# Ledger of designs, part 12: VHH binders against Protein Ta0236

Target 1, 206 residues: Protein Ta0236, of Thermoplasma acidophilum (q9hlj2)
Amino acid sequence: MHDLIMSMAEVDISLDIGTKAVRLARAAASSYLRNEKLPDPPADPIFQEKHGVFTTINTYPGNTLRGCIGFPEPYYPLGEGIIRSSIYAATEDPRFEPMKIDEISHVTFEVSILTQPVEITVNPEDRPKAVHIGRDGLIAVYNGASGLLLPQVATEYRMNPEEFLEALCEKAGLWEGCWKYKKVKISKFQATVFGEKDPEGVVEKR
Below, E stands for the ipSAE of ESMFold2; O stands for the ipSAE of OpenDDE; V2 stands for 0.75 times the mean of E and O plus 0.25 times the DockQ between their complexes.

## First folded at step 6 (VHH; framework vhh_etentamig_d1)

Design b3 (from d04 with K98R S105E; at its last look DockQ between E and O 0.03; V2 from the best seeds 0.00; counts 0 for: pae E 11.6 > 2, unsure alone 63.9 < 65, grease 26.5 > 24.2, placed apart)
Fold by OpenDDE, look of step 6:
Structure b3 (fold): chain B 206 residues (1-206), chain A 128 residues (1-128)
Amino acid sequence: as target 1 above (206 residues)
Amino acid sequence: EVQLLESGGGLVQPGGSLRLSCAASGFTFSSYAMSWVRQAPGKGPEWVSGISYSGGYTYYADSVKGRFTISRDNSKNTLYLQMNSLRAEDTAVYYCARTEYRYTEDWGSTYKYEFDYRGQGTLVTVSS
């Protein structure tokens, strides 16, 4: 009953694009906090493409989390996604009080751009071979159930590909070994992360 | 004009099943995430379930996990909620809502939802 997640080619995101993305995030949050007109996305075509995206805000120089909101599914054009996620990260992360405008100069912005999910089409028994730990996030869909795991989940818990797939089954509320069934759709995605070294400073690819 | 029309509600006994439908019009249905929310008598609105624009992702409140299934047919501009093993506490008016989903970094422990449109609702009564 769930639509197949269409496979898309991997997008190579340059540092230039990453820099623009991070700057857009900062500008959007700043404008919002100042009750100013929101910025327009850059003219680069990628900002019109739909991508999952996260904006992370960290304190500086403390480097502690101040907010993080994202859209894991390619719901919005990238530009819009960045604008929304950055504003939400600043003002509507339920773990934190809304940022004040005076905080904007004491935080750094990070933007994670997600690739469109690609279905793993190999034989189900070979699915572990198609999973790269530390790089690939996973999505499982079956009969109204779904689950998603970010790439870092596998590294944080020191999982091998099979363990990662099992964890995915659990996350989706599916049965153990669900990834071995052809009718369970498994897709993978990647994230490219860009972040400021310091407030309004140089943007680095993480 | 955006329109959402719920149907399928009714009276059922505990342990029974219902299937709700929501017919959408006035917008590109396949471009929007959708949710079911419910409001019980004397209680505030409660988010029940959500589904991404493509149907690739589904979400459930803890109270309905394992019992309810959300789905959609984008070719028919229709949202569904299959409700099994119904309980008295499931009694409520059920609304379909056009939705934006926001995720924190923990990717599932905390969701925030925003609804810009909802239907008139359909009443579900679970009683012996």
Scores: ipSAE 0.031, ipTM 0.399, lowest interface PAE 2.4, mean pLDDT 88
Fold by ESMFold2, look of step 6:
Structure b3 (fold): chain B 206 residues (1-206), chain A 128 residues (1-128)
Amino acid sequence: as target 1 above (206 residues)
Amino acid sequence: EVQLLESGGGLVQPGGSLRLSCAASGFTFSSYAMSWVRQAPGKGPEWVSGISYSGGYTYYADSVKGRFTISRDNSKNTLYLQMNSLRAEDTAVYYCARTEYRYTEDWGSTYKYEFDYRGQGTLVTVSS
């Protein structure tokens, strides 16, 4: 029942808003790399509301991950969160060298706008039943270790709920089967994802 | 105590290949994600590649994608890095590291990768 209520609480974010979000992400990274003043968020009220957010940057046309950083907790207004996550994805992802300005025309930007995470409070053995593939992203936290998987990870790799929970354990740097232990806090959230079809091109809902 | 012992470095010509190994002891190897980190003289550490605890997921820095392959054998407590098409820019001391994940509250909730490297590393020199 709790999962059904969460699906009903999903926010319909228009393509117009999603386009503005993605344009803001690109402008923020570009302005930062050029050592220029950062853009102002759009005036639309949603950009002043607190949301978790991730910015993902992919190579084009290869569509290979180039950077992905975000803030799952809704501590920032969405506009500020997009600006911060975009700059971090471009320059602070430890998997990659900081982006140079000459790369920015050869990548696509994607913004994931998150719902507030809700802890899965069922007994650990029932946690897979509380996970809905294609809808839910997951967060695990234990003793200072943490990890997050966006909803599309499970569909992209064709995971069932148990496999998704296991992949979450790996992402968090935890042990095999960590999700079976009550002291591991597991939360779920949803994401509305918008991305450029090609660099600076049409934005689409993913 | 945790011990990470890198080997397999050496002098190699540009375009050549080398395979690095890292023998792990003092912890449950199969429970940890692992990484390779390199450091050239006068530069800071650079993350090169990472692999999940089971080996199911691998990750690469753009500078090495398509040339390097990370792998692990949990039955032998060993991490590997196959390096092909080596370039002068790959010259560095290479360290294997346990990948530690740190949840920080700096500027919101940010996940940071921490790399715990404790070995002396293995020197790779690419020159004619």
Scores: ipSAE 0.000, ipTM 0.148, lowest interface PAE 11.6, mean pLDDT 83
ESMFold2 (binder alone), look of step 6: mean pLDDT 78; pTM 0.790

Design b4 (at its last look DockQ between E and O 0.62; V2 from the best seeds 0.00; counts 0 for: pae E 2.1 > 2, grease 29.2 > 24.2)
Fold by OpenDDE, look of step 6:
Structure b4 (fold): chain B 206 residues (1-206), chain A 127 residues (1-127)
Amino acid sequence: as target 1 above (206 residues)
Amino acid sequence: EVQLLESGGGLVQPGGSLRLSCAASGFTFSSYAMSWVRQAPGKGPEWVSGISYSGGYTYYADSVKGRFTISRDNSKNTLYLQMNSLRAEDTAVYYCARTEYRYTSDWGSTYKYFDYRGQGTLVTVSS
């Protein structure tokens, strides 16, 4: 019933693509707030590929979170995902009031492009060894239950791999130590992150 | 035009089973997550279950976990809900809904947004 997890393909996303992604995010949010026509995605093929994506908006120069919405599952082509996630980050993040148009010049945009999840196929007891804190996000699936944790969760809460897997079990509504069970499918994914240094400024890979 | 048509509802005794279907048209079904939501008489809408675009991931409300199973056949543009061990409290109009699962940075919290839903199918669980 569940999809097979594809083999790990490292997607080397260039700074050029990252820059285009961030610019698209900003343009989409800006256009939406101005009630203008939304931008078209860049013509680069990757923007037509389905990728998970997050758009993060931070205040500038305060660098505080102003909105963050994403689609870890590859619902949409990357371009569409960026457009949607950026608009939602700006206007539909439940933690924040919708942005006003005058805020656009006082925020920075960040785009996280996710890899396809890859199943961790090692022996269950060795699964912690296959998890890289700060790099890997995790997905657990078992008997219709599922949960997902982004890479930054482990970093923010200073988790080791085992703690991260336990947190994943909890997130999925599964039992403690569920990651030791062979029938519990554990997958990992990575994110390549690009962000503005300042509003409409240089984009860097983070 | 997006269309969602639910079927399979009816009267069933407690402990019984039903299988709901939702026929989708007017959009690329395989590109969208889908959900079942229900509304009982005198109550607000309740999310019941969701499934990712490919069927790779499924989600359930606590109230139906272990009893309901969501599935989809993208080749038929159809969403399903197998309901077992039905209870009186499961009585409701069940709607099929096109769904976006939006994630935040807060532990990967998930929010569900429904942009389209069908007319619904009535499920009545009564002795």
Scores: ipSAE 0.215, ipTM 0.584, lowest interface PAE 0.8, mean pLDDT 90
Fold by ESMFold2, look of step 6:
Structure b4 (fold): chain B 206 residues (1-206), chain A 127 residues (1-127)
Amino acid sequence: as target 1 above (206 residues)
Amino acid sequence: EVQLLESGGGLVQPGGSLRLSCAASGFTFSSYAMSWVRQAPGKGPEWVSGISYSGGYTYYADSVKGRFTISRDNSKNTLYLQMNSLRAEDTAVYYCARTEYRYTSDWGSTYKYFDYRGQGTLVTVSS
């Protein structure tokens, strides 16, 4: 039972769980905008486990970014992280004006659930081969310094694995080539993304 | 009531070291990220360093990287800042602050939110 739960948290998250996550995100933002009591997270165990999470809100049908805030580090239980990230994406993204309740029927919600990080344990010279661009986010830790890059950073800036690892070193405040040193701990994680096809509509895995 | 109590400040010569402590109470310390923020006389607050709830991730302003080390002991509800190679420009009141790091979708842009801070401890680096 515990092995199955770990497998779902690390490798695959069911559409049922993803649907509950997206419904929670919409409910949280909607309740907040209406000054109503916030929803409780679903009872499923994963919502009580600490995960990194992002909520993305896009216009509909235009499909342009309306807000996207998250916590890539697992600070909160997933349910609480979804509620917070949704409210912040709707009302506290500094790139956009706070959402008004009349907009809620003109947006779609998307939730990105980050997996637990897994250490890359290969020899340092092989670390680039263990990095899958577009799939993996990266974390570096060394002597109390750390840095984190989301998976989309590499694709957005068209990085190869070696460039991605160098950017990670810079983000961590470490030296050029830090990833070549075995004592620098490098971990990877993935994001599983679920989103509404249309406002309040069917949730799909992306 | 949330309480944050800084200690360990004092007078030190350039090149010296100090260790600051922050005792936390009134909340579940291990569930929150923490930061050190400093304010020099006549200037606005400057974020110095941050640490994740577990202590597994640490962050530093460029001005202190390599000289300062943040740490926490969740069993004692205490946050620490080890300050080495101190310079005159490090003179400030140092506050510990409860922190939430928020990220947007582009290139790791981060926004730091401080909902509580302590009364501060004075660090003076001179002579």
Scores: ipSAE 0.305, ipTM 0.650, lowest interface PAE 2.1, mean pLDDT 86
ESMFold2 (binder alone), look of step 6: mean pLDDT 79; pTM 0.793

Design b5 (from d04 with S54R K98R Y113K; at its last look DockQ between E and O 0.01; V2 from the best seeds 0.00; counts 0 for: pae E 16.2 > 2, unsure alone 62.3 < 65, grease 25.5 > 24.2, off the site)
Fold by OpenDDE, look of step 6:
Structure b5 (fold): chain B 206 residues (1-206), chain A 128 residues (1-128)
Amino acid sequence: as target 1 above (206 residues)
Amino acid sequence: EVQLLESGGGLVQPGGSLRLSCAASGFTFSSYAMSWVRQAPGKGPEWVSGISYRGGYTYYADSVKGRFTISRDNSKNTLYLQMNSLRAEDTAVYYCARTEYRYTSDWGSTYKKEFDYRGQGTLVTVSS
């Protein structure tokens, strides 16, 4: 028995808020690496709202992934989620060694603020019709296995909805065509993405 | 102060059933994912099951799939674990743990579980 996760209304996130979010991410990671007191979230009300969030760290100027950690479930206030995800992206991404403090000036930060995931409840065969490429991220859960793909994964790899769902099955360690099975829970979410153009530089909405 | 208090453990025969409960206090229970972890004698801790903050997602270790069911009542700040078809290898101290599920969106690992608080545990013994 799983409770339905209801969709949150789309939040219009301003560039100002996005900038603050990215700055918070950088500050949190930096403070942690320096063993300093962590920053406080901005006073803007949205940072007290619960949102899923991802922090992505890329090398600069190489623009290669250095870390990416997130919380798709909106159980943290946004500010706390950003602080945690940025620190984890910097130090706890299993694909990478923990960052050193001297790396901070040679990376860029990106923050993805998510809507609440909503289960796709249509007939499994119709699930592709419920997926919007470039907008929707996906989550799959089945018998202890889970996987998540951000919206940009579909665009970067030029996937159609069915291919995106297949990729999700793979990400979750499930079988090909797993999205056709009713017992496989598929949820979708949207993300607003903000990122630095260069280290500590101008933040752009992606 | 965060507190987690497990109950419901005991001695059962193989094939028997138990229902564990965990009473949570000192934090907003409905805002956190929760897990059951267990530690058998002479073994390290083993994650058993997890549930999202609203119960929308449930997770199970392979060793307990189909036999255990995790649930929660946020109005009562209580976590449950229904254990059916118990086996000798299920003998362990069972802990309730506040859980963080964090994900990576790359093609590598899917998620990581972290436990920042756990209770004192309740002993489950499965023996003939």
Scores: ipSAE 0.210, ipTM 0.616, lowest interface PAE 1.4, mean pLDDT 89
Fold by ESMFold2, look of step 6:
Structure b5 (fold): chain B 206 residues (1-206), chain A 128 residues (1-128)
Amino acid sequence: as target 1 above (206 residues)
Amino acid sequence: EVQLLESGGGLVQPGGSLRLSCAASGFTFSSYAMSWVRQAPGKGPEWVSGISYRGGYTYYADSVKGRFTISRDNSKNTLYLQMNSLRAEDTAVYYCARTEYRYTSDWGSTYKKEFDYRGQGTLVTVSS
């Protein structure tokens, strides 16, 4: 019983669940672009639980950003959040033209399932100490400007906490050192990320 | 006095290369995102490329992606644009611009990202 309890405490979001999440994202964008009925979320309980979520679409094989929209707050059941974020990432990301149906086979989908963001409330000078590289994603908000960096950005670019906070300021369209200003709200969250290796291909945990 | 001084333009044949420079002074260069903006004869300004204040993010218009490379050297207060595989449609006056962060006069104001052009530009002519 003890070993069973420890095993349950160590279980993560399964690759099966992650695969369903990514396939839902692709199906939602595809169905929307074809003017077809949107897919139903999988029946698994997690898809009926409220979670923050982002869908990221990258070009393939170029692996450059094509769209990334999401909801860091858990306002929607995960399944609905995935459907919404996928459609928005494909068609309503203001950085890019709306995706056309013939493009869908030349992109990969990635889904990030988030914890609720928690504000970093320490003195601004101590904010770097509250950031855990490789675990934490970051959000900055100030006077209508905002930005978000997923946890993997810091590891992919080999950033320390101060560099990660500076990159966040850049992403938000703010100024150098914005994180040192107490009125800039900085929050952290964690994400479990699943993505396609190639279009419609094997889904992997990242 | 804010100054942005563009240089490096000239006449080149199609397929050729040029490197533009922008010397900045009169402000803290490393605190500003920078852009290149071009204006072809008889046309409005067209954003070409942008770079974040530390150089960690670079952005390109689709028309130049893969051919142009933006960079900066904050120790020399200089912005660069390496232009390769030039085409006739790249003919324009190229301007260096900084991105400004502004507060409006009320709390809750949004930051407004603007392109601030200070120099005369540098003419790039691509023709046979």
Scores: ipSAE 0.000, ipTM 0.146, lowest interface PAE 16.2, mean pLDDT 82
ESMFold2 (binder alone), look of step 6: mean pLDDT 79; pTM 0.809

Design b6 (from a6 with K98R S105E K112R; at its last look DockQ between E and O 0.21; V2 from the best seeds 0.00; counts 0 for: pae O 6.2 > 2, unsure alone 63.3 < 65, placed apart)
Fold by ESMFold2, look of step 6:
Structure b6 (fold): chain B 206 residues (1-206), chain A 128 residues (1-128)
Amino acid sequence: as target 1 above (206 residues)
Amino acid sequence: EVQLLESGGGLVQPGGSLRLSCAASGFTFSSYAMSWVRQAPGKGPEWVSGISYSGGSTYYADSVKGRFTISRDNSKNTLYLQMNSLRAEDTAVYYCARTEYRYTEDWGSTYRYEFDYRGQGTLVTVSS
């Protein structure tokens, strides 16, 4: 059970898979913008497995955020999730104008593949002890409201576990200290990130 | 073209029951989480209940918990809401919606379910 638990908590996705994921994201956005048939996901089994996923698009050069949309809960098979998140990141991120086809060669694509969320089932007062800063992202769900924080948020803002849980409550639109209430469901997940070094260029693991 | 068609509403007395249906077409139904959302006269939309893509997880607003049951039949592309012990405050137009849990990367953003409504809804009237 040790090796099963460790393998489920630590996701090691090959660079080959990551490259296919990023290529799919670019192809999906490009095909959508051209009003063409969307690409089929790669045949590899992982693309049929349900994973949370984010697609991030950055300007090139400059590396400035251009769009980032994701589905952190594993609602879709990974392949469908990549296609949907890529199209949304390119065209439906409310922070930015929809991308035009002539822009596509001036951006880089990045795909974040999330592990299956695992509920933190300890007593609420012990939830901070179950959170590993820098490794874990968090999800809170209560009564139709939900919120999520990616793993990097806690390190970027130098949060301890309690602060991270409190920020999660705020993201969910819940009350201060919501994580202390046992009916608020708290889950954790991890992410593996792959991105283009240059537009349409080599893909690297981040 | 994505279509959601609600049915099963009607007039019922307090304490009665109704079963709502939502027929889905034009998309892969089994790949979407689904919700029921209602709108009472003169009020904004209120989320009622949600269900995961497989049906394995169900969620309810406090106002309906214990009285309403959401379910789905992925082989028939149909979402259901069994409403029991109905009250006057349950009077509303009920819509089914595809539910997408989207997240934009921004520290200040609230992470929320997004609801996609496509139908006319079905009217439920609870009165003596």
Scores: ipSAE 0.031, ipTM 0.430, lowest interface PAE 5.9, mean pLDDT 85
Fold by OpenDDE, look of step 6:
Structure b6 (fold): chain B 206 residues (1-206), chain A 128 residues (1-128)
Amino acid sequence: as target 1 above (206 residues)
Amino acid sequence: EVQLLESGGGLVQPGGSLRLSCAASGFTFSSYAMSWVRQAPGKGPEWVSGISYSGGSTYYADSVKGRFTISRDNSKNTLYLQMNSLRAEDTAVYYCARTEYRYTEDWGSTYRYEFDYRGQGTLVTVSS
């Protein structure tokens, strides 16, 4: 099988986990900029699970984008993904010059965690009803072929759920209307966002 | 030991087609994104195409869009590049590379990549 993404039950990411995620992001970026040893991920099991992730860095108090890098697919364990994405956001965003260490206290960190994909198990003809435009990303898997579409694809192209599923079929290299077949596995995922209110301050769920 | 071995290069006339293959070993192939990069004589390396670990996402340089197709078979630990409508400017040594993709906030509209391993390359020559 071509697709390694396994369907899992949806897990609600707690504020505690979100806080740890954001703190890890800040610590990783800070350590890197200081040429220090990178932090270890928290011991919580979720940080060992593979999740898509984005780290966003904003100026404070200006609240302007300073960097944003992520991995939309569950490429890394969450902890590793956060470490990498935060460092890359700080130093490798092509839109910005690498961050200086003196900037670290004048920025806020935000971490977006993508949920594990959940299989849409309704009757194939009802799959559109299970898709929420603007919230759900989609994954299709069939006979070694796979495709993934981020939530933004649907909003950017003003797609309805059926159109989004059609686009997914195309992305996966499958036939038109592939989402109507039971043997085609369709899964959905979402993003949970946590961010600092101020530098090193309280983390909020966005 | 990570190994990448490219094959399928050769001499082809303009407008012709080639299919490159890359055999991967020494790592969990299905866990990594992969890319094709090329280097023409007298020029620096150029990213050509990329594919996510699952094959669900593919990316192309503007110079090859519509002409090249990247694919992979994770059961065979093999990466492919189908090259159609070849041009003289496509002449280069083609390398497969294990890849990390970094997406900006636009979720794939802008991305960067990092290569930690690449093969020895296969020469593609497009000439009349």
Scores: ipSAE 0.019, ipTM 0.293, lowest interface PAE 6.2, mean pLDDT 87
ESMFold2 (binder alone), look of step 6: mean pLDDT 78; pTM 0.784

## First folded at step 8 (VHH; framework vhh_etentamig_d1)

Design g1 (from b4 with S54R Y113H Y116S; at its last look DockQ between E and O 0.37; V2 from the best seeds 0.00; counts 0 for: pae E 5.1 > 2)
Fold by OpenDDE, look of step 8:
Structure g1 (fold): chain B 206 residues (1-206), chain A 127 residues (1-127)
Amino acid sequence: as target 1 above (206 residues)
Amino acid sequence: EVQLLESGGGLVQPGGSLRLSCAASGFTFSSYAMSWVRQAPGKGPEWVSGISYRGGYTYYADSVKGRFTISRDNSKNTLYLQMNSLRAEDTAVYYCARTEYRYTSDWGSTYKHFDSRGQGTLVTVSS
């Protein structure tokens, strides 16, 4: 198996870039729902760089999940990734019916820009020690099954590292304690998250 | 236009080996994950194997794990599937597919989306 050395560098993204990213996500989803031409990414160089990305759509003011789709692997330049993930979050999240255009003004957009995932190569029993709650997102892969949890899932549910790994096993449709098995591949990543306070409102770093 | 052309299929005896190739064009090959999917007569499509855009991650169905190896050469825009220890149940048309691995956060589903595939190459394993 070919192992690639991946950078552990954190994504340091300015609020300006984050704002542009969230605006792009909203614009892409809106344009798609209206059958209009999709927006172009901003000219900033980072939008041409390949990054993993998630777009999260929440209802407003209810703040309930309405859609979330992402690419943990950096398939696309960030700009393209945002456009795709936002459209997919709005229309192709299997948990939800496609959004209608009249919903766009009653939702908020959040964009998570990810670092490249890095495999946790420690002994399985030591995997909890390698997980930092509030910082690390996790990916599990085994036998064609996979699951992913963003860093904020651990904080929102007040999980410790072991609980987070268990949740990951569940997310992946794997068995309890799957993270203790060496053949289950566990990777971690970090995310910088930006989101609207209200529809089309001020964007803040989460 | 996205084009995927599979080759390397044929008739092979049980226990034999075969190497499939897929030539990709019409898109930036190195930017996309790729998969092999197969369809046996009278059965639905079955995902066989996947590989990330840089080849750093590989994935296998349980049915082929330890026997098949997926690889890619981005400089040649080519995807490969090395099939060893072939079995009768491996008989199928094998398709190369451009793949998006789509993830959801908070307790959502992870799924593979195949937005493009080739015409396929037939692999027959028989005595």
Scores: ipSAE 0.089, ipTM 0.487, lowest interface PAE 1.3, mean pLDDT 89
Fold by ESMFold2, look of step 8:
Structure g1 (fold): chain B 206 residues (1-206), chain A 127 residues (1-127)
Amino acid sequence: as target 1 above (206 residues)
Amino acid sequence: EVQLLESGGGLVQPGGSLRLSCAASGFTFSSYAMSWVRQAPGKGPEWVSGISYRGGYTYYADSVKGRFTISRDNSKNTLYLQMNSLRAEDTAVYYCARTEYRYTSDWGSTYKHFDSRGQGTLVTVSS
């Protein structure tokens, strides 16, 4: 009963689906770099459903960021979002030069599939307690202004929940302490992350 | 066939207001983020404002923040820009555009790509 209720409260993505997602990401970037026809998404229903998604490419064996582009809003069907985000992460990330085909065997691919945001409905003074560092991404909305921070921002910069909420206020163009005001809507979301252990290797849930 | 038709431009005095509309057809409007982009005489295009596909997130260039309000009505396939406190510097042809917002992981940086736009509507602010 409990397992059923938890399943209905949060999208749980199987390793089989995650493996197909990562394989699609690699195939899309590889095909694009070779000037070949792009792959079709897998037939599984989830790939026709709209989901937020990021593709991350890391060097191998160095394991340093090589590119990461995504669409946090569920704008595209998941399959299309993976294909687009993968190609963009490989070739259109403004922090890096476009990838050459020779690089493909020296990188690993990672796909992050995002959950729908859920509003944090506790009293403002309790909002930091509702934020789980390392798990939650955050969105703030107030009077036409908005901002978004991915879950890894807090861990990469070693933020506690209050610091994460303050960074969110700054990202949204709001004021210091905006999260303490009840009319500022704060939402959280999670990412289910799958990635290659080594190039073209075993896919793991992260 | 994507069709975007801007309207509502005209001549207005400084400090005045105008409301621009963009009628969309030939695609599922509610599935796409939208932007307003303007082009002043002798200058390149300047992004003005953007809105997510359901209207939950809005974005503004610093030059218009606090004066302009973007909105959409997905039941009417229409994008709007309410422009208040108009200045001579706002004189431009205004276009609505289908927009793709891309995010990087590092500090959540955002940038824009425009894949379609209309013919535009002229806004002239002068006495």
Scores: ipSAE 0.061, ipTM 0.521, lowest interface PAE 5.1, mean pLDDT 85
ESMFold2 (binder alone), look of step 8: mean pLDDT 82; pTM 0.840

